# Designs tried in a protein design chat: VH-VL binders against RNA polymerase II C-terminal domain phosphatase-like 3 (CPL3). Part 13

Target 1, 181 residues: RNA polymerase II C-terminal domain phosphatase-like 3 (CPL3), of Arabidopsis thaliana (Mouse-ear cress) (q8ll04r923to1103)
Amino acid sequence: FASQKLSLVLDIDHTLLNSAKFNEVESRHEEILRKKEEQDREKPYRHLFRFLHMGMWTKLRPGIWNFLEKASKLYELHLYTMGNKLYATEMAKLLDPKGVLFNGRVISKGDDGDPLDGDERVPKSKDLEGVMGMESSVVIIDDSVRVWPQHKMNLIAVERYLYFPCSRRQFGLLGPSLLEL
Key: E = the ipSAE of ESMFold2; O = the ipSAE of OpenDDE; V2 = 0.75 times the mean of E and O plus 0.25 times the DockQ between their complexes.

## First folded at step 10 (VH-VL; framework fv_ustekinumab)

Design j1 (from s40 with heavy chain G54D S103T; at its last look DockQ between E and O 0.82; V2 from the best seeds 0.81)
Fold by OpenDDE, look of step 10:
Structure j1 (fold): chain C 181 residues (1-181), chain A 121 residues (1-121), chain B 107 residues (1-107)
Amino acid sequence: as target 1 above (181 residues)
Amino acid sequence: EVQLVQSGAEVKKPGESLKISCKGSGYSFTDYWLGWVRQMPGKGLDWIGIIYPDDSDTRYSPSFQGQVTMSVDKSITTAYLQWNSLKASDTAMYYCARDYEWTGDYTFDYWGQGTLVTVSS
Amino acid sequence: DIQMTQSPSSLSASVGDRVTITCRASQGISKYLAWYQQKPEKAPKSLIYAASSLQSGVPSRFSGSGSGTDFTLTISSLQPEDFATYYCQQYDSYPLTFGQGTKLEIK
């Protein structure tokens, strides 16, 4: 009992990272992103990525690597996303390049039996049905409290990570995005 | 060990239909994009397209759009490339290749041995 | 479409030589560039991705460099098994496109 780790369920979008589809990025930002991404490649830890096959940019939250490292020592880590399986798989690879953190503990929209494989980022309710273990042993980190109506007591709400202008617009936020700063 | 094994050589006539196969093994077949590449005799490599086996999402080269059809049978971890009506100009070696993605970078890291398709009257 | 132009189309060299092959993209592709080796009657083999990252199992005598539009594949010291045709490939945008190839022959 004492030796078993608690489960930590991690939301992906706006929690660990922020993604934007190519068609959601304005032309004026494309060149900036390309330059930033190229510069990012020179860093020991990368945070900005471009995925052609998924047609999107992804920016990791600052401090993500340190967070995951520390969390993995205390928790069994799980990813939970409302994205499709492809997205979940790619993000898991990104966040866990060695495959040691999540080890297939990834829940995507497709796994919940939803036939709609669309990248619909429509807030839907989440549950722990796909998460192994008792509810009392689960901690959830998510930017959205509303999607966990049955698990509020397990939830640690975090500030949304919004890097792209389109993501700020999605939440009705004014002013420049982190990309523009 | 990751392997892609393609079907045998084909000799066909113009107007005939053809479906060649590429069987993947040694990895999670549904989690990697699979590409098709054409190489005409004595020529370079032509990208045909890619398919994601999990949901059969496809990307075609405009040059091959409507000319060929990519498909998969996940149950047997096999990808297919199909022609409804072959032309002499379809004579070429056709390769399948696994598209390995690493942090947004891609490479065809494993290739099938190729299927030679000969179309002649 | 992004056109990839390799130079030269063919070259002759000797074992031990330093060889350089160039690839130029018709537009900026950042570092979304891969190199392949193909021997006669064999499937291509991946050498380099991300313009300069060496594929697993590829000898260190192979190296790639470049960004934007101009890229280079270098073999520091040619070995007998290196005589083949080499292709660059961009994966910046669809459709993916290959260079026309560079045939490296024995002098």
Scores: ipSAE 0.853, ipTM 0.938, lowest interface PAE 0.5, mean pLDDT 93
Fold by ESMFold2, look of step 10:
Structure j1 (fold): chain C 181 residues (1-181), chain A 121 residues (1-121), chain B 107 residues (1-107)
Amino acid sequence: as target 1 above (181 residues)
Amino acid sequence: EVQLVQSGAEVKKPGESLKISCKGSGYSFTDYWLGWVRQMPGKGLDWIGIIYPDDSDTRYSPSFQGQVTMSVDKSITTAYLQWNSLKASDTAMYYCARDYEWTGDYTFDYWGQGTLVTVSS
Amino acid sequence: DIQMTQSPSSLSASVGDRVTITCRASQGISKYLAWYQQKPEKAPKSLIYAASSLQSGVPSRFSGSGSGTDFTLTISSLQPEDFATYYCQQYDSYPLTFGQGTKLEIK
């Protein structure tokens, strides 16, 4: 049975998970990550992954599985990212291995069909154009307010999830990352 | 039913060009990396590279970089391996294979039947 | 490049035997290892990924183990259809590399 649910648009990076490129991870941290990934494989729900072809590590936010289970009962879930299609697809597989949560409702910059024509200086923002006709009936969860200039009234801002040291440096934070703890 | 069907055997002379094909069916062709593997007569398996059909992103083994070109035509779900000038040392069986990925683990889970390329005078 | 060395290069065995094939990586590759079976004039077939996870449709007499640098493929009770060449392959880093193969022959 179909139900009338509000839409919940979920930002991926620093909201549901944190990713780091191989070249952003120090060798000593890589060794720690490899051990943690092996240990994580023995747990009921995995939170740490290594992707060779994308050249990155990905750590899921603690509590994500409980959150998604509960949210899926109340909302029609959508993923939104400024990452490319491959990244968005891989993260959706991680978050929804059975394909029952998002059902292809995954939006990436490439999915907007508007290439930058090689102009890297164009300001980037997110909008609900990819969420067909649902702007007034949608809730957005994102760690960054300023990327949603047209939808601030729909936005619930959350604390950034910063697992990797390089992600803490990206936001100018001192002290150890969660990996280092 | 996932299938990879490769073009037929080729007998060529050194210096000739060649383009062999691998047609995928029974799955979403653009959603999986596709690999090429060489097997020289009586020898083991050599990884040539992989290509992502959606955007033609490639990874080549250093041993094959500049020696062959991988490409795709996603409108007909077909991948290609191409030489501009064949050498006798290119004599081998060439396989295409789907590089299946799930949660960071990879395997070539479906293989084409192979294309035998013989380069001799 | 990560070199994958298989042992033995060839092995003679009888139907019903337990056989073990080893694969050693030149550096640590965690569990990022796959095994393939190849019969003469046929394409390889995927057997195992993630060092120990059995591919769909592969008989349970096949098993894999190991982590880091040392890996093992075991066939618990050899069947006539198991006579083939076996390859390990790492996917820890580029270039992807295969072991040189282990040919399993009937005695």
Scores: ipSAE 0.768, ipTM 0.915, lowest interface PAE 0.7, mean pLDDT 87
ESMFold2 (binder alone), look of step 10: mean pLDDT 91; pTM 0.926

Design j2 (from s40 with heavy chain W102Y; at its last look DockQ between E and O 0.57; V2 from the best seeds 0.76)
Fold by ESMFold2, look of step 10:
Structure j2 (fold): chain C 181 residues (1-181), chain A 121 residues (1-121), chain B 107 residues (1-107)
Amino acid sequence: as target 1 above (181 residues)
Amino acid sequence: EVQLVQSGAEVKKPGESLKISCKGSGYSFTDYWLGWVRQMPGKGLDWIGIIYPGDSDTRYSPSFQGQVTMSVDKSITTAYLQWNSLKASDTAMYYCARDYEYSGDYTFDYWGQGTLVTVSS
Amino acid sequence: DIQMTQSPSSLSASVGDRVTITCRASQGISKYLAWYQQKPEKAPKSLIYAASSLQSGVPSRFSGSGSGTDFTLTISSLQPEDFATYYCQQYDSYPLTFGQGTKLEIK
């Protein structure tokens, strides 16, 4: 008769945040980002970060801090990304600096029980069976339906978060990005 | 208790090889960048480079590129700095330090005690 | 490469003095600057990151300020244990670079 919390599995990229490599950001946008990052530091909850060693800017989706606070009271939180281990680790630390939200429940490329860990020919999909067991006890939030061939009934699909110009181009979208607005 | 324990002092002659070590404990060794810093006698601090023990990704200062090699044996949580052919100008104190990250900001928050390398003919 | 220039190279001060040390970057580095303290025969110790954020366990008499190219480390009331050499270090871009150091001697 255990009354355990329901699990909430959260995608990272384009769901909770958007990241862009330094070499994909134009010089004039870099100048804007530096000003925005300095201004953002003065806020109680930051949304814009620069990671030198990863060579990357990261912008958190608006409302994420309030969402994580509320969700953590109702759900056992998990992060699940197709990104590599370094990226997943850094984003988990960014989203959970006190280590109280995810408690190591971070799944990255090769962590889902796939025997071909690190092999680039491995099909790119997410699967909870080898990691969490019963799918009926989870809710999934992700911007991409196609990466969840096994768990569609558990999925709440959300609009992609596309802050950087290069991310809009990645998905073939025209017009200005949120950074440019 | 984060600790970085370095190998003992070395006295060498020019042309000899050397591999010094830095053993990390009290933290997830493979999840943090580790830096090497040189301090020549009576001088300031020179950044040699950093290595990510999780995948051995490296960044070298141009001043040290090709002069030293950084490596890791993650099974024993140990990083290494290696010379194939020492020069007298390599005489210095060598520190390893963890490059800790605070939401995109960095500092070398824990340092080894240093390894004094003396190269003289 | 980003050159970090500290001023002064050395100074002497008395217990209780307010001490300031400056660090200038050769190009804008936003707030990507750290400060270290190194006592004789010891490894450096982290004091400040992000130009102004105090590292855990560092006394509140230490403070940092600045952005862009000009940065300041301040000790509001100098204590005998503050005898050391102080270094700034930028982490805006590779190679990571340190200032040449400022030696602080207690009179």
Scores: ipSAE 0.781, ipTM 0.922, lowest interface PAE 0.7, mean pLDDT 88
Fold by OpenDDE, look of step 10:
Structure j2 (fold): chain C 181 residues (1-181), chain A 121 residues (1-121), chain B 107 residues (1-107)
Amino acid sequence: as target 1 above (181 residues)
Amino acid sequence: EVQLVQSGAEVKKPGESLKISCKGSGYSFTDYWLGWVRQMPGKGLDWIGIIYPGDSDTRYSPSFQGQVTMSVDKSITTAYLQWNSLKASDTAMYYCARDYEYSGDYTFDYWGQGTLVTVSS
Amino acid sequence: DIQMTQSPSSLSASVGDRVTITCRASQGISKYLAWYQQKPEKAPKSLIYAASSLQSGVPSRFSGSGSGTDFTLTISSLQPEDFATYYCQQYDSYPLTFGQGTKLEIK
């Protein structure tokens, strides 16, 4: 018999990666980011990205590739974000460039497409309720415990990944950001 | 196979309205930005703008802002470029192209065959 | 707006020649640059993105290099099918802008 994998729900923001809008980044940091991104392109695994159409910088959490590789062997992976579908789709592509890890198992907030959009090729956002159908078989990794009041037993809380200064400010943290170090 | 098929050539007079189309197939139409590019006779490429069919978000070149309107009909995976009042200077080849994103890099990887618009008195 | 300036505007070469086309941006655009090929009465074709990444299906004789403001498209050994007009395009910021084009003609 085939062993059924447990489901692993992965929060995106401040868990797997940190994103910042262009307008949230100071001019002095923009230049640093550009240089870092250029250097990052020369690495076998990239972690810093600039998305013009979304108007955002994105920094992947260190060790993300190793983590996803190991997790995919044990779990059916799902992505979760409070962001919109566009953001979720782009982040999914970033984290799964070959489309083998998530296979459309992406949950986002907002208007998740037109119900009339019968394009089967469109990655389908799944409701969390659908994923939680087998609660005993679901593990959740998130930086925010409060988001999962009904699923505390399934939740593995992780430390927030905050790379950008604006993200640190968002959580009232003082001192230099990882970008500035 | 990814394809963009554009509507046929148009011959118009100044002041007339026009709407040309670009139908996408072979890919998820709502998941990719679609761009429009103008090429005047014997000239280079001019970026008009891009539209995201998923939510109809648009980005226009300032040179084309207010001069043309981009829209989409998702139900038939078709994008449109529209003029309310054509000018002779609008005479050009118009291309639609899929904006492919790869880890923050963008390229127009698939193009329509182009629609020739001729505006003359 | 970011202006893209190509050089030369036109170039004559022979089959087998090494050809180099340059594109200069009016300001730093990192590696956010693409190259396109357009043959007469045809739509443009994507060649290079990210300044140096070869588009799928494009022959290896094509290569791109550069960062910041100065970029280069190189054809190592010109083939008959390579005679066309080439355009650079920046996608660093809106509006997206193309170079004026370089017409590669047979000598």
Scores: ipSAE 0.859, ipTM 0.940, lowest interface PAE 0.5, mean pLDDT 93
ESMFold2 (binder alone), look of step 10: mean pLDDT 91; pTM 0.926

Design j3 (from s40 with heavy chain D55R; at its last look DockQ between E and O 0.69; V2 from the best seeds 0.79)
Fold by ESMFold2, look of step 10:
Structure j3 (fold): chain C 181 residues (1-181), chain A 121 residues (1-121), chain B 107 residues (1-107)
Amino acid sequence: as target 1 above (181 residues)
Amino acid sequence: EVQLVQSGAEVKKPGESLKISCKGSGYSFTDYWLGWVRQMPGKGLDWIGIIYPGRSDTRYSPSFQGQVTMSVDKSITTAYLQWNSLKASDTAMYYCARDYEWSGDYTFDYWGQGTLVTVSS
Amino acid sequence: DIQMTQSPSSLSASVGDRVTITCRASQGISKYLAWYQQKPEKAPKSLIYAASSLQSGVPSRFSGSGSGTDFTLTISSLQPEDFATYYCQQYDSYPLTFGQGTKLEIK
């Protein structure tokens, strides 16, 4: 008999977390981040991480661990990012260390085949083709409406999570970032 | 379960080329960084570099940049370390090791058995 | 480059002894420090990551501590299989660097 399962498609960047490259972080802020990361290790649920090989700091949105626990009971979870496969893999490992939340349902910008001969100056939009074969309605959570031209009615747009100063500058925002507060 | 099996010992002369291998099994080869470490006879450990097999993304120690090339063949889950022109000072044991990452912490958790490279006139 | 300096370079101890090996970084590395054990003619083995977290399967007699520049590896109640060379290694910055090693020998 046919079964249906509601799916939740989650954007990563500025939705579940905020990442900043080392070369985009000022040295004074890196000193603060190192102290915060050491303090964060003392907590039962960590939210701040440093990834040497990717050259990135990553800050998880507050409440993410409780959210993922509860959402996994109600939805079949998918991650969808415009980031590359390395980044997507690392963030999936970070968010799902036991491998029980997403079960390989991670969609990224490709290096699924070796190099694409294409221009990346204009990013492609996101599309739910990556969930082909599913028979349920979907809910999408993303901070960016413009990347979902085909699924706007499925989209719950959320406020961008902007922890790092460079991320605020990227979106032209004035004033201190959450790190600076 | 996780295994890294390296190619056999090599005896070479200065100026010769060499490519040694490290075959990974028992894990998703393309999803973990893999490192190369040199140990000169009777000496400590020197980091050569790391490679991410999924994208052939590399990081080299400045001491080895331009002197050795890391590469992978994903289809046979094998990593390589290659010299175009060996020097006597390249005589050493060479290890490959999986660079396991957990929440931003790194450790070489599984090591190959090593490949002894001897370069002498 | 971050230089890692271990002390002592070698030491002798008896089974049952408590030993402490130190590792000093030339600049602050937070807790981005791992320890390895290498027995003669064998590849190194991971013992500790994040300065103080034991790798799976490593006996609890091994412990690590420290942050910033000064780190220690402690072995309580030394066992015959613990006679080896120990290396610290930082993963704060490239290049990754190891200490010069501490050889632990039986008396």
Scores: ipSAE 0.775, ipTM 0.922, lowest interface PAE 0.6, mean pLDDT 87
Fold by OpenDDE, look of step 10:
Structure j3 (fold): chain C 181 residues (1-181), chain A 121 residues (1-121), chain B 107 residues (1-107)
Amino acid sequence: as target 1 above (181 residues)
Amino acid sequence: EVQLVQSGAEVKKPGESLKISCKGSGYSFTDYWLGWVRQMPGKGLDWIGIIYPGRSDTRYSPSFQGQVTMSVDKSITTAYLQWNSLKASDTAMYYCARDYEWSGDYTFDYWGQGTLVTVSS
Amino acid sequence: DIQMTQSPSSLSASVGDRVTITCRASQGISKYLAWYQQKPEKAPKSLIYAASSLQSGVPSRFSGSGSGTDFTLTISSLQPEDFATYYCQQYDSYPLTFGQGTKLEIK
């Protein structure tokens, strides 16, 4: 009997990638980003993207492609974001350009509001209501443990991925950002 | 197959209102931006704006801001471009086009056949 | 607004010729540039995106290059079906803007 794959629920922001609005990026950093993005285009796997319609930069976590490839062999992959549907859709396309990894298994918190407008300091909660399968067969990867009060046993906490200066500031971190290094 | 089908040619007088349509099919209508482009007779392409049907979020060219209104009816996967008061200078071919995003790059990958609008006294 | 300037505005060529069209942006737009082909009484067709990426279904005789402010569309060997008007478009910032077009005619 082919064993049914477990479900893997993946948070997007600060877990798989880091995004920053155009207006949150200083002019000096914008120039650096443009150069880095141009260089990134020459790589077999891209990690830095600029989205005009969403007005934001997105940086994927290093090793993400290898991770997703390996994970997809063992798990049924799901994306979970507190962002809106537009953001979730675009990030899903980015992370799954061929549409084979997630196949529409993307959970977002609605169609309203700014995709990055949420105050991360405000307690938010996630649940597996939209995830198919039994709860006991679900593994969650997220940088924020507090948002999964009902699913702590399913959760693998990972270190936050913060690439942009504004993201570091958001979490009260001092020193240079990964962008500046 | 992705298709954009636009409404038929229009002949109007100055001052009249007009609403032309663009029906999308063969794809998730609410998940792609849709753009409008004007082409005056014998001239080049002018970007009017884009709309995201899922949220009715819009981006207008400053040249067209307040001159036209973009809208959608998601239930019938149709986008609209509307004038409240036409001018002779509005005489042009109007195209709708799907804005396809690929890893942060954007192209109008599918186009409607165009709607010819003629405004004359 | 970012102004896109194409050159030439028109050119005549023969089947088999190598043709190059240029597009210049009024400011740096990195590689956020697309090329379109439009035949008479038809809607435009996407050819190139990201300055050099070929759209699906477009013949390999078409190629794009450039970054920053200067871009080129090249047809390596002109075919009869390639006689049309070509437009560049920037999508670096709003409003999106097109070049004025280049009409490619039969010599």
Scores: ipSAE 0.855, ipTM 0.937, lowest interface PAE 0.5, mean pLDDT 93
ESMFold2 (binder alone), look of step 10: mean pLDDT 91; pTM 0.925

Design j4 (from s40 with heavy chain Y100L; at its last look DockQ between E and O 0.73; V2 from the best seeds 0.76)
Fold by ESMFold2, look of step 10:
Structure j4 (fold): chain C 181 residues (1-181), chain A 121 residues (1-121), chain B 107 residues (1-107)
Amino acid sequence: as target 1 above (181 residues)
Amino acid sequence: EVQLVQSGAEVKKPGESLKISCKGSGYSFTDYWLGWVRQMPGKGLDWIGIIYPGDSDTRYSPSFQGQVTMSVDKSITTAYLQWNSLKASDTAMYYCARDLEWSGDYTFDYWGQGTLVTVSS
Amino acid sequence: DIQMTQSPSSLSASVGDRVTITCRASQGISKYLAWYQQKPEKAPKSLIYAASSLQSGVPSRFSGSGSGTDFTLTISSLQPEDFATYYCQQYDSYPLTFGQGTKLEIK
């Protein structure tokens, strides 16, 4: 028997975690990542993962496990990503290993009824009306304001999480990434 | 309960086509990779490939690329392995298996009962 | 392709014995290794993932160790139901590859 809760919609990329494809990681960094991942397995809470089938490394934002535990007691949690269904599913499983946080409340590319065919470079927007059917009483946490043109008053914008060098370059930032420090 | 139920044994001649099936139930079929594994009589296990039923993304072993086709019909939660022209060397047991991903680690956690394919003149 | 070589190819042992099966990768695979058990005319069963993590429902007498190229599966005290063929499998890179198998027999 669940209690009534306010909804919390969480962006994945650069908000809760940072991912980098294998082909975007230099050989010297791959060696470092493999050592760190093996060491990370010895810790009570893991933050670094390698996904063969998706061909990517994923680093969780520090404090994420404590945040999710506390947030789940206050909010009904939802994930919303512009990533495809495979990515969304795998990240939901990663973030919710006990299956008690999201319970299928995962929104991915195309779930809002606006899939695009062809070569589209324009960033897509996110919209809760097509998926959740809620009018109010929602809080959104995302690193990007521009992807929420229709929900700006519900948005808490957070600092972008950039662990990998390629992610810093993607946003035009100079200097070492968190991996390199 | 998670189940993978495969189609029945097949006896074929070289050059014939064949499509065998693997029906998944008791889990979200589109949320897990599904693998195909060959075992020749008295031999070990050969990875054929994997398919993601959610979007039909496929990865083939180079040894099987172009030799066999994996596909899915997600409306009936069924995966297929298909040959256009069987060879005697295709005689084997064929398993489908769910590929469970757990925090970046992989294991085939549920297996079908296998489909024995015999190709002889 | 990463070749996985198991040793020994077959092994005879008695109930209560400690048994060790080894698996060697042709290149480093970190801890990206799984072990399977297969009984005659049955599908394989997952035992271990991540080189050392026991799959749920698998008895604690099974354990795995290793990283890089050299891995072991240990059964600390054999039971009658443990006589089977054992396979290692790497998931570091495509194609996924299995060892050739180790047949564990009663004798």
Scores: ipSAE 0.725, ipTM 0.895, lowest interface PAE 0.9, mean pLDDT 87
Fold by OpenDDE, look of step 10:
Structure j4 (fold): chain C 181 residues (1-181), chain A 121 residues (1-121), chain B 107 residues (1-107)
Amino acid sequence: as target 1 above (181 residues)
Amino acid sequence: EVQLVQSGAEVKKPGESLKISCKGSGYSFTDYWLGWVRQMPGKGLDWIGIIYPGDSDTRYSPSFQGQVTMSVDKSITTAYLQWNSLKASDTAMYYCARDLEWSGDYTFDYWGQGTLVTVSS
Amino acid sequence: DIQMTQSPSSLSASVGDRVTITCRASQGISKYLAWYQQKPEKAPKSLIYAASSLQSGVPSRFSGSGSGTDFTLTISSLQPEDFATYYCQQYDSYPLTFGQGTKLEIK
């Protein structure tokens, strides 16, 4: 019996990474980001990126590369985002430069709009309709439990990854951001 | 193999309309931005704009905004650059190029062979 | 708009020579810079991205350096096939802009 790998569904925003639009970043923070990005570029594994075409900064969660490597050995990996297809595609490319981890297993919601423009106050729901396989063989990693009302038993809730000040504000958090530390 | 094949040379008069094409193959056409670059005779490269074939999102250079229109037909993996009314100053070589994203960095990694547009009275 | 200024506009060199071309941006662009090679009647070819990263298939004799406003393209030992026009391009902000080009001719 070829041991069928379990499916692992990974949320993108605030789970694997944190993104911020250019216009959501203050000038003082942009300068810091540019310096940090330049330094990050010299590291074996990069975690901070600036995407001109998407007009956003993206910071990967620490340990993400090790996580994906280990997870890929045990699971068939899927990306799931409430963002649009463009965003999902770009993030997939970022997280899987060689295209070996996800191999097109990317689920996005909506063709239009900016995932970062979404009102977090508006209830959103996710489902596994686009994920092949039996639900019993699926594990979901997401920072948001509420978006998986039908799949709570499959869900491993993780702490939100918030790197940018605007993201902290979005969730009503006080104090300095990880960027500012 | 990734290829961009452009339509043939065009000879037009001022005031005429024109639509040139760039067909992509060997890759997922809808997942990569495609750029257009102008090169006037004996001159350097001018960025016209980029288009994302997946949703037809566009970015134009201000110098070309309203002067040209970028479009795509995903069904045949073809991008277009069109003029409604050509000017003599539009005489140039036009290149399409795939905009490859590499971890937040960009480069035009594959180019079409170019389409020569000559506009003369 | 970010202006890219290359220097020199043209230069003559011999096979085996070390050649350096410079590109200056009108404002800081970090490392968001690419270099292209264009031969006569051919489309440009990507050489360098991220200021110093070699594109796949590009010979190691090509190298790029710089950050901020000043960038350089270096050919350590010029080969016959390297005679061409070279362009820098910034992708820090829209509109994307190219340098005016540097024509490398055989001496």
Scores: ipSAE 0.813, ipTM 0.912, lowest interface PAE 0.6, mean pLDDT 92
ESMFold2 (binder alone), look of step 10: mean pLDDT 91; pTM 0.923

